# VHH binders against A-type ATP synthase subunit C (atpC), part 13

Target 1, 342 residues: A-type ATP synthase subunit C (atpC), of Archaeoglobus fulgidus (o29103)
Amino acid sequence: MITMIYKGNRAAWAYIVARTKVMKSRLLKPEDFRKLLNMEFDEIVRYIGETEYKKEIDELGYKFTGPRLLDHALYANLARTYRKLIEVSFGASKFLIMKYLEKWDVWNIINIIRGKMANVQPEVVDDILVPAGERDMDFWKTLLVKDIEEIVKSFEGTPYYEPLSKIGSEDMSKIEDGLYKVYYRELLKLNPSDFAMKLFLDFIKMEIDIRNVKTLLRLKAEDATPDEIMECTIPGGYELTEEELRKLAAMPIDEMIKALEGYWFWNDVQIEGKEVAAVEIEFDKVWIKTISKRASNYPLSILPVLQYIVLKKVEVDNLRVLGWGKYYGLPSEEIERQMVIL

## First folded at step 1 (VHH)

Design q15 (framework vhh_7aqx_2)
Fold by ESMFold2-Fast, scan of step 1:
Structure q15 (fold): chain B 342 residues (1-342), chain A 123 residues (1-123)
Amino acid sequence: as target 1 above (342 residues)
Amino acid sequence: QVQLQESGGGLVQAGGSLRLSCTTSGFTFSNYAFSWFRQAPGEEREFVGAITSSGGSTDYADSVKGRFTISRDNAKNTFYLQMNSLKTEDTAVYYCATDLYEYGLGWTEYDYWGQGTQVTVSS
């Protein structure tokens, strides 16, 4: 249907999807991560230095050593990669990619504020900023020289101001939840005016469901109240609507788990004998598999592009866990438990 | 500047108890998660336990689960490791650390580690 209505857009989608497929082919495979888990830290850095991360590792080596070099190189590469996707996109694809990557504005706000709170040098924060959202690097660098009150004031007139105004009166974790809630709320205001927008919004709603089920399980394990759970969950999910979340939050954990088994994201999930963190990883794996199936069903759409964006972030997260874990001598089995490997 | 300082280590008989403290300064304590690690002679540093910024969630290594309890006191900028039913295998230098994962600076940054406190469990 979308290819018959928007024949010109089909050619545009074919182009960006082809570029994305090349980028996706350069991602580390599960077998690469298992190989890395048997390496010592220095071997891992050498291995990664011969991949797509070579440029950043070479450029940042004068400033950082050890796992900090790896971390800063990974985020610098992530920023460059996401900016490249934006640069090679156009029309509807560029609009949707930019809207999705606006979540990195939240990442940048959080890291700058936490950096100010911890008295961290601005240049350290600068290396992990991902200017992939609506605001460019010049904007983010202006915030690095401001105090927290000035940073908060910089967001007056934006939807981010409300949660930021609570800094000093609420825990930072609640401020962070509020910022991500704003991001998703603003995305869900987009009108499903055509099929491309509907595919994008369904993807966002499904991503919200994965976030919400992880939040429900974590907070229920902590004996949180229904009101506390509702404060931390995001409305507008694909199946976990605000009404469904209220019902689930009021249930005892065993009844809640049984009810959740009926939802799209519960199929093939094994939870018996697992810690909450391990269960969350199972849902991350379900999400990656779901994205893959949907991208396969709609191969000339935004979905293969969003699949790459998600997989690239998962790779960066896995490499960070691996690097720091190996450096501090954590057993390979403990490191692997924190990684999302399919 | 960010600083973490451990205290409470010492010599104890197997089956005994110790409470370790980590006092912090230079940042807003209530905004951060905290962890305990340990390192036995000739071995690499291993994870022991963690507590979230809210204090609502804790995590422990399988080897200490049910015996050790991590807690925090935001008013005192201090977090604790209560060690019960100590075994000779618990002998190690214990380090406190703040988790900067949410900040994006890495797994556990060396600048946010304490100097360590020795715990020796004798038979």
Scores: ipSAE 0.000, ipTM 0.236, lowest interface PAE 13.3, mean pLDDT 82

Design q16 (framework vhh_7aqx_2)
Fold by ESMFold2-Fast, scan of step 1:
Structure q16 (fold): chain B 342 residues (1-342), chain A 123 residues (1-123)
Amino acid sequence: as target 1 above (342 residues)
Amino acid sequence: QVQLQESGGGLVQAGGSLRLSCTTSGRTFSSYVFSWFRQAPGEEREFVGAISGSGGYTDYADSVKGRFTISRDNAKNTFYLQMNSLKTEDTAVYYCAAGYKPFYLSQGTYDYWGQGTQVTVSS
C-alpha cells in the first residue's frame, strides 16, 4: 500500500525534483573552487558576480564592500533560493521542506545571542542572518535592537524558550546544543506513516549520526566525561541512538573507535594520521556521498530536494571561507583545508 | 563559564615590540579557537590572528603576518600575541576571543570576549 501511495504522488514529486535538478546543475563544481583558490579577493567577487549570486551582488554592492558584501549576497541568495523551493512545492513536499528549513531560525537565534554577548554592532550580526525559516527578516532585524532578556521573551510559547531561559547560567555552546536538540526533537515527532515521511525521517536521523560522531570523536579527544558527551550529542540518530551513545561515551577512545567501525558512516573514512578537524571534514564528505547515493536510489522523492538544500549550504560555506580567507591574505592551502570540496 | 582577561597593552614607539596576554578561566576544549581581534577608533573590529585549542594550527591577517606571532601556554591557561616591528597603524584596542567551532574570521561567531587592552604606537 505504501508503494501505491508513493506512486500516486509521483507527478507532484516529479515537478519539484525537476525544478531542484535545474538548480543543482547551477552549483559550483570542484573545478570552480580550484580556480577561486588561485584568485585574489577582488577577482573572486567578480567571478561570483557572474554566477547565481549576480542578482544579490548587484543589488547589495551599493551598500556593502569587501567580505561583508559576499556574506550578505551569499546569505540573501541562500534565503531567496530556499524560499523559492517552498513557493514551488506543494502538499507533502512543501511541508517537509519548511520543517527542514526551520534550522535557519535556530541559526539566526544563535548568531543574534552571540552578537549580544560579544557586544558587537547589530550591523555585523545582520551580515550573517538568513531568513529562510518561518520568520522573515523584519522579525530578525527587530531582535537586533532588543536586549537578551527581551529576545528570550520573544520565544515564549515556542520549544526554543527552555534552552534560551538558561542564558547566563550555562555557556553559549550548551545553549547552541540545546537549541539544535530542540530542533531535531521536534522533527523526530513527525509521524512516519507516509513513505515520503519515512525517507525524510531516515535522512534526519542519519544527519544526527554525522553530527554525533563528530561530537563524540572531538570530545573524546578532549578527555570529556561521559556526561559532558551526552549533553552535547543529539538523541534519535539512525544508529547512534541515546543508548548507543551512552555505551560509546563510556569507552576508552581506542575501544570506541573500534566499535564505531561497525556503523554505516564509517565506510570510506580515513582517520589514521589526521587531526580531529580533518576527521570531521571526512565525515562531512561521507554525508554528502551518502545523500547523493540515497537521492539516486529514490529519485522521485524528498531526497533530491534535501540533497540540493545541503549542497547549496556547503557551497555558501565554502565561498564564505574563501572570501574571508583571501581578504585576510591566508595561504590557499590553509583556506582549502577549511573547505568541503568533493 | 569561560572568562577572558587581556593584559600587556600600553604605549610603544614605532619599530618596538609588545606581548599581549589573554588568561582564560573555566573549562576550554581542544575544539575551541582562540583569537585576537583589534578595533581602531571609528573602525569595525577586525581579525588579527587565531590559534586552535590543540595548538595545531595558526592563522594571521596579511597586515600582521611575519610581524605578529600567536602562541599558547596550556599550563598557565594563557594565550599570547607577540607583536614585533610595530607600526602606527597597529594602534587599536586589542580583544582576545574564544569560541567553540567559530567561523574564526567572523567576530560574531565567538562565545567569549575579553574587555580589551589599548595598544598605542607612537611615531
Scores: ipSAE 0.079, ipTM 0.572, lowest interface PAE 6.9, mean pLDDT 84

Design q17 (framework vhh_7aqx_2)
Fold by ESMFold2-Fast, scan of step 1:
Order: C-alpha cells, then sequence, then structure tokens
Structure q17 (fold): chain B 342 residues (1-342), chain A 125 residues (1-125)
C-alpha cells in the first residue's frame, strides 16, 4: 500500500516538485545580491553572464548594451524558464501552472499596446514578451505588426475584449487594472473539486490580498477617494473581500492601519517610519515568507512550483533594479531599499 | 571542445557495487547540473539521476532510488555515480550528460547538449 501510494504521488507531483527544487537551488541567494551591490554595472553584467542568464546575454549582446541588454536578457530567460516548466509538467500540474502563468498574457497585451501608443519599434517589444500563458509566441508576434484597433479586435470573444474596448475613452492605467481583474476573475471561476485545486485557489486569493493591501495603502497615502480605491482593488481576496475593502477604504488612514493589524498578512510586517514603496516591499517579503511556509507544509503539491515561479520573477525584478540603479550611479543603499531580498 | 568522459564500468556480480566517474573539460564545472543516463540493448536511453550545481539537490529514477548515489567534486571537475546492491536489470551502457549552461535539466535525453561516450556495466547473476 505504501509503495503504491508513494509511486502514485511520485508520478503525479514528486516529479514536477523535484524539478522545481533543482531550479530553485539555482536562484541567486541573498549573499549573491550582497556581492552584486558592491559591483559596478559592467562587473554585474559579467557576473550575471556566468549564471543561468549566459545564453540570453550572449544571444542579445549583438543588439543591446547597458541596462537594456540586462532587461531583454532577463525577460527572455524568464520566458524560456517558464516555457520549460510548462513543457516538463503534465496532467493537473501542467493545467494549474498554465492557468497561473496566463498572467503573462496580460503582461504581453499591456506592453504591446503601450509600445504602439509610444511608437516603439516592434523588435524592442518582442524582447520583453513572455509567452508563458495560453498563447504562444507566434500569436504575440502577429500582434506586433497590427495597429491598436486590429489588436483589440483580435481579442473579440475573449474576456479581455471588454476592458480593451475602452482604449481611447479611459486612461490606460484603468485598462491595465481591468485586464488584471479579468485574469483573477477567470482564475476564481475554477471549481475547487479536489485538494490540489483548493490549495491553488487559496494561493490565488492570498496573492490578491497582498496586491490589495499594497493598493489600499498607496492610494490612501495619495488621498484617493473610497470609490477610486475600489476601482483599483481586485475582488475575491482571501480576507480582503469587496465588503472588507469598502469598509477599510472609508476609514481614516490611522483607523485603517489599526484595522489591518487583524489580517493574516500583518504578522511580522514593519511599516513604522517607512516610505510607501518600502512598505510595499515589506508586504512582498511577507508574501514570500508565507509561500515558503505553506510550500513546506504541502511539499507534494502545486505550492513548491508556485513558490519557484514567484521567486524567479522576484529575482528578475531585483536584477533589473540593480542594473538600472548601478548604470545611473544610484547609491547602493538606495538600490537595496528597492529590492526584495530575503 | 566541451568533453565528458565516463570511467569505472565493468563486470560485477549481483549484489555488488561499482562507482562510475565522469570527468569534464572545456567549461566551468561548478556552473553545471549533471545527470546520469543508461541504455540497455534495444532500449531508449533512460534517466538514472541528477545533481544540482551546488550539490545540495539530487534526483533519482524510482528504479535506482536508495541504491544509487550521485555526488560531485568541483575541485576535480568530476562527478560520480555510486551504484550499490546491483541487479542484473541494471546492465546497460551508462552515460554522463550536461545541459547547455544555464538550461534546466530534464528527464529526457533531448534536453542535454553534452554527452560522454558511455561506459558498459554488466551485472551477472
Amino acid sequence: as target 1 above (342 residues)
Amino acid sequence: QVQLQESGGGLVQAGGSLRLSCTTSGFTFSDYEFSWFRQAPGEEREFVGAISYSGSSTDYADSVKGRFTISRDNAKNTFYLQMNSLKTEDTAVYYCAAPYYDSLTGYFPSEYDYWGQGTQVTVSS
């Protein structure tokens, strides 16, 4: 019985979990970021060029230099890594990984449209596209040669059409919020029919809570109205439901902060004396710690896989902040404050 | 050129042990994850085990788990497969393999760019 149970779990989850454990072991450690913070820009590029990013840096070096080379190489590597993760997954793991990574369809739509609005060359946009969602690179490359009207029409019949149809009548920032709301709304329609799906959906709801508390604090600091806050938040959070968000948005900031102390994400957060951007980073750290703890509790599940996906994106974000900051000669202390290092 | 070379194969009786070595050249050893594959006559190459660049993580095929151990020595640019409690079904040509630098390692031969020539392991009853 134990042998049969072990073999079944091994084939279903242990394989993909083992692959992600190996991938996670290749991520840069806090000590690596400490070393990078003491380097100048050209040293950083050479250091990263001897890591998992070597292929992309070598391939893109003929076209780009400076921090743009890093940006394009980092996103190309991210796309290759996520595509590889999809490729080696199967059954339930492939389904859930693909559903989560559909977030990158939103990323691709936004960057293509913004690129068209700014009259950026298609080739430049192509290098930051991440074909990790349900649509492949051929689909995205086809959109790069279309105008905005044609791009919008390409999404007719999909849930993305409604927010995209408002281009020209609403601010692009509201269109972007609308696209992310579509992504989360569609994910939350998934049936919690088994334990794997329930773990996945709880993870998504908790991710929404982290996004919402960051939005709430940022907009409240900017004296946004309750209605403006509600427009920018995402319904369906784990504890920050639409009802709870509406109550919090109506509170003065001091009462709101006190009320937030009762929520799951407040444990171990330190906000006193920090700027809004630093507070947002504190919540990103809380999220990473929470993911790690839950993945440890459910080691043969989707959670270690989602943990890796999140940590890989955090690493790319940190390297981008580091590259641009060093290139412009920002103090290391200032660069470090913008990084999520845990 | 990037080279991988196996050694340590041979004839051994069931229940015995062998240690295979893979020596590498032409790349920075510490940057790579390494894997062992094997191929029995008339069969496709199958995954045996893998080790991360740091040595902190290992993975094994179900058929060898608990009997085989993969390890590495970065100072010697060599990685090993310690095979214990050998069975006649372990008879195969054993290959060491490395992916392209910074690529994810897989369970399929097509995911590997660099291969050794192979070393024969024969387990007699």
Scores: ipSAE 0.000, ipTM 0.161, lowest interface PAE 17.8, mean pLDDT 83

Design q18 (framework vhh_7aqx_2)
Fold by ESMFold2-Fast, scan of step 1:
Structure q18 (fold): chain B 342 residues (1-342), chain A 124 residues (1-124)
Amino acid sequence: as target 1 above (342 residues)
Amino acid sequence: QVQLQESGGGLVQAGGSLRLSCTTSGFTLDYYAFSWFRQAPGEEREFVGAISSSGGSTDYADSVKGRFTISRDNAKNTFYLQMNSLKTEDTAVYYCAAEGWDYYELSAEDYDYWGQGTQVTVSS
């Protein structure tokens, strides 16, 4: 194996990768999740309180109890961990990490607006906000007390304003898709001027492919029209380009499945007999395995860093599924089906 | 859907020249590296040459260096192998292959995308 065009500073990448390896070593293992599935809610909280989440659980425990404590602690830890990663990075690595993490600003916008539309108490929305993007928690908290019109005005002059201006004339799900389209469109404008940038852009395009195949399969199962499918998919994928998506969306589902067998993400996927949600989890597993393989091929690059960012998010998602599932008394088998455990 | 299709193979006399083409579809070419491999009867597939995603870097097996040239035309979704001063030892089935991440591998097992192959026969 030879890297033919790599021009980056190897020593600089070695530093951030070394820091990332330490952080990755602190993630929960698959065996930890199997133990947690056999625990009751209170025992789960105590177990998590002995892990990397100890600081947040200790600091927030006097203000919150029950599932709200877990949500606050998990998202606060996620934000703190991502901010630490930015803090120890520099130059090209810092730039790319910050660009990727801007996704969390989109997350916060969506949840605040949905909360306003559903007349949800501001405190409940605050439970799931993640200030890991460009804007801090003080900014997001000021939006929680504003009405929708004021919130939209707060984004004038940003690329997010255009989709937000359609609130009231389009369904919220279309506005959410529009916000993520803006996020990915802005990322794909980055010039692939060097090796690190090209690795980053390939990663983003492959992430888009995973998102698009999940959307395509879900909407086809719901008998959505080709136009409805195209409205919900994101252009600029690695192999699922806008042109390819339009062709696939027009096919009957059986022909579409056969056509998809040729794509990079289809190898080793088992979809037979699974419900749509389970199929989506299988593609999440394919993505994690693909990230792992490519990070192993480029161990002194942005890829191990992006791998950690993704794995940390998966861990938080799994712990939230566990916490809320146990709180509502769901069977362990049902909770496990909603988790991404490798 | 990712596809690779070779053309340009055939019979040629020693000292002659051939140009192989590999037409691609389903790729964002600016982010894929492309390689040529060959397989002689009874042998494993061996590396012949490669070109980076930008076209700025090329590499060749020692046995073909100075005789073969790899190039790409992203506007035509095609990359080429120009083979000059052909020897009987160059007789093989030639395969085009693609790998992402702006790099190329020297081992056949590391490539995910392959063409069907095109026969090149060099007679004396």
Scores: ipSAE 0.000, ipTM 0.104, lowest interface PAE 20.3, mean pLDDT 82

Design z01 (framework vhh_7zox_3)
Fold by ESMFold2-Fast, scan of step 1:
Structure z01 (fold): chain B 342 residues (1-342), chain A 123 residues (1-123)
Amino acid sequence: as target 1 above (342 residues)
Amino acid sequence: DVQLVESGGGLVQPGGSLRLSCVASGFTFSSYAMGWVRQAPGKGLEWVSDISSGGSTGYADSVKGRFAISRDNAKNTLYLQMNRLKPEDTAVYYCAKDLYYDFESGSYYFDYAGQGTQVTVSS
């Protein structure tokens, strides 16, 4: 008996999923984070220095100390890990992985420009760059020596040019939102030619919904206008389409929350009595649980690979929160509330 | 323990110059990025300038071309040469240890700051 869960080359998907399972097995477990929450900052750095982050901590230790060392080592490890994933992929899996990781081109553009505006030392910006998208590290290094006007010109003929051309006339936060909007817009143009592409596009649309609900709640709490909300939200979500976003943005916050209860991401979410940041963490948890369930349902597909990519970023974010929180002497309970631990 | 002692502030006329000094002790000075932050009356902290352990420098646009940061690792001392001073430069200036840029927030933070030195630019 042959069990077929999708059309295409079963053996090719089995290979990349098997490689991804090995990488996933090296991620920190909830139990590891509980141990780390009982450690002081120096103990945490030593602990992490004996994990997959050893190479980066050792290499960057001459340049940085304290939480800066941890931050830079974590992002350098993200770059190495994502590049490794691309290197071991092929065919359809490589194409989809590279398209998803193109999000890091936006990260690199934002950090180079913000670094230039803040006159940050070049070596600080260089170390946090993640060349996991279409462009390699040599490309990004050439931008570090250019002024802002030259950097903007470097993107002429690309869809990133329009938001970048507004530097100096609009707030940087609006330009950053515009760059992420371009990333998702371009990604959603991909043709749903087969089952693998459909799974990928549904994943992207659901990720957009999670970003949009967090944006809606944050901006409504700040009494933002409907036009301001639409400027910051991303069209093309799974259920939060442009039309639905316009309707929700026009509602008073209480009506908006009631309307949101009908959407896929609202299951088992409690928002009463929570600060905006805590509510955002609840939606991050919903997303991780949803990814896990879908990857379990389609185990020989792109979904386990995307699950790993997301979980690796969540681990980096948790370790940053832990490192900075411990360094400043925050209570463990407060640090834990800012982490996405399932 | 860490100590940072600023000096060199004072009253100066617009167009004048001042040199601020910061004497550091209690840590390996040469291994850390150092910098200057300031706070004008009734305003928040503003990053002014930084210098890496390797000597790379950064400046806020408001002071670029007028201020120069330097360090003397043999004396554990950080300097800020302030030229062509403006009334808008009036602030308490703080020496900061392990001054760093947080790329997530787009803001500067520091590990320790000194007691500060008052700079007043008035006619």
Scores: ipSAE 0.013, ipTM 0.471, lowest interface PAE 7.9, mean pLDDT 86

Design z02 (framework vhh_7zox_3)
Fold by ESMFold2-Fast, scan of step 1:
Structure z02 (fold): chain B 342 residues (1-342), chain A 123 residues (1-123)
Amino acid sequence: as target 1 above (342 residues)
Amino acid sequence: DVQLVESGGGLVQPGGSLRLSCVASGFTFSDYYMGWVRQAPGKGLEWVSDIYSGGSTGYADSVKGRFAISRDNAKNTLYLQMNRLKPEDTAVYYCARGEYYDILSGYEPLDYAGQGTQVTVSS
């Protein structure tokens, strides 16, 4: 296991938490999203152009129009916000924030390769890339012009090389699961040497549980085999460990749902009469509520920082769903069903 | 309601040409990413070609230089001009609608497809 070498004290946590509370206060409220649902596309762009997204909308407006302007501005702001959070952090907080945000390297790898496989134009993939980790946008842009074999070679010597080396012999969905499995596996190697590290690791394990329950329900609805389910799930969850997942995957769906009622994430979930996609959104809401409660219980820790990181990403996702939905003329009620609003 | 109606398939000799058409209704055609996918006997869906609302096109390596995708937004119609056809091009061809950002979330980004049109390349 890896020992955490960058330890902070209570005063250090107070500083980063105070900065995070200011950032969190600038996030859109549920009432703002309901107001935006009554707006037309152009009104939405004007509204968000008066928020924290003003800089990106102003700077990118010469190059992009319509929902592409929104996507590019939203992801550019997300990357800038995450980098700012890293810049104002130090010691243990900086170490943990950087470790968590490495997830965006996986996001970028997957989207570049998927784009190559589907022959999506590089400018479309560029719209959604987030250079929030150690690798900057120049690195990611060089990959957009390379073929898949060259992209894979760019990750030699990293833990991501092994799953990427299977491209061509395995389905891409298995490669994607392999990349996230590597990301979470590396995080779980961190030594729970103090209370801050234990809070971080519990957060990661709970995030894995939310990912796994969504995967389990989706694949079970598709009549996938237990082996197929196990290939797509991430080991090391808080309660959905590899052993528990194997037991659940072998159950008929009715028995599985009854067994899931005993897990931490089942409380307050509203699943009656909902499609799988709607049920997945309900678990996203459970996760956000759980993060909020835990961050309140441990206010001088990494948890308020991780809460902000998650809520900022949820805001970007909601604004994208809203923007594209309105642009394509979807009814407001349908758009709202795809959003995570608390 | 959304509807996609394909036509133009048939039997053709190797080296021949066919033009597929897809008439769309029930949505603002000019705003959507459109494409063609095919399914050969006993195989899964294979992406063939796509065209974005802005006019940018993409092609599978197997058809690049032989096929040309185009759209007529005034007629709500998508086309696939198929030249120098090979026996390997034998498949049911489906017109598909999608959002180009959704294409990055999955390998098969179809949110709606028509009933398909059979293309058989045989001597």
Scores: ipSAE 0.000, ipTM 0.160, lowest interface PAE 15.4, mean pLDDT 82

Design z03 (framework vhh_7zox_3)
Fold by ESMFold2-Fast, scan of step 1:
Structure z03 (fold): chain B 342 residues (1-342), chain A 122 residues (1-122)
Amino acid sequence: as target 1 above (342 residues)
Amino acid sequence: DVQLVESGGGLVQPGGSLRLSCVASGFTFDDYAMGWVRQAPGKGLEWVSDITSGGSTGYADSVKGRFAISRDNAKNTLYLQMNRLKPEDTAVYYCAKEGYEWLSDSYYMDVAGQGTQVTVSS
């Protein structure tokens, strides 16, 4: 009885939230990104080598150089960080964290297959795998020695098999979209049995809305048909349900933009005079702000944990943009415009 | 192995034109974004232009309106038409494919060719 109460009550959530706050305190601050934007590529690598990424940069530096060293070190650190979060979680928090992090099984599947298609050495692929989902590193290592047909067969009986079975008959980008659709579809099957589950599912639906509005705007800018848009969007959003998406996809772009102004994610968004990629970054910023506000409103819940998971990925994405941008000599202002800094 | 073979460089006077070509092999050309990056003597790599698998193009401000990128998927060939060349365009030009060959969320191009020298001088 006591065990059941402790696993589901505020004290249990207080523990994982406290552990998460310690991890969150180690994330780079906006001030750190401002410093990095004033550095040259080699200075950035040295700076990052004195942070939480030291272990991975030291371990991978014999094998990789340039921005590829950063990419591999960043994903290796992400894997270690997410595994640590799973290891310190328990009960309901562990279940929800593991369900959310199953998206990294999709990441692993995609990059193993793409690596096989490009004849990349298994050791190179190994370093960017993020074994944070349902399957452990031993499982992923077994796939590195298999051919594509054998890898596909390894997913028979799972919901990922259907999109994977289309490899060779459909474009890889469409297979990748199909895998992410499966991830969200399976996640949305979870029963909203209590308040913690409702908070989790609302978070997932809002994440889907952010993905869908970015997809809708990008594809409309490319003059895609309504059917093409529906194929690339994910059903089950918070406000961008399948029905709403069908209506929006059928509208001319100007009417669609006016209709979108009524949705929750339009607050604080500036579209005028921006390229599609810059608009997508505005929606990423809206999402981070929304997560922060909701986590503050429900501080003894899954939301601060999900906030950390998202912010850690944003940090990795920002450091990749910095690394590649500085390596190619892009102006700091252009690099900054591609980063999600709040 | 991924191979990118650049050609079409040379010595040209200011205001002149050159057409660069890049023949790709060792990967499915149609599946990848392609681009051009350049390196002037004593400077770092500078992104010049890119073209997605779908045909959408981007250009650095320094070359916009003067350069045109295109691709011929049937020939696995990438092109850069360079018009109204300036001394500042002097560099080794490298053909590049979507970053890290296989990484699904690559942001930048991976340079795999030996490059072709473009010299703009009077």
Scores: ipSAE 0.017, ipTM 0.395, lowest interface PAE 5.8, mean pLDDT 84

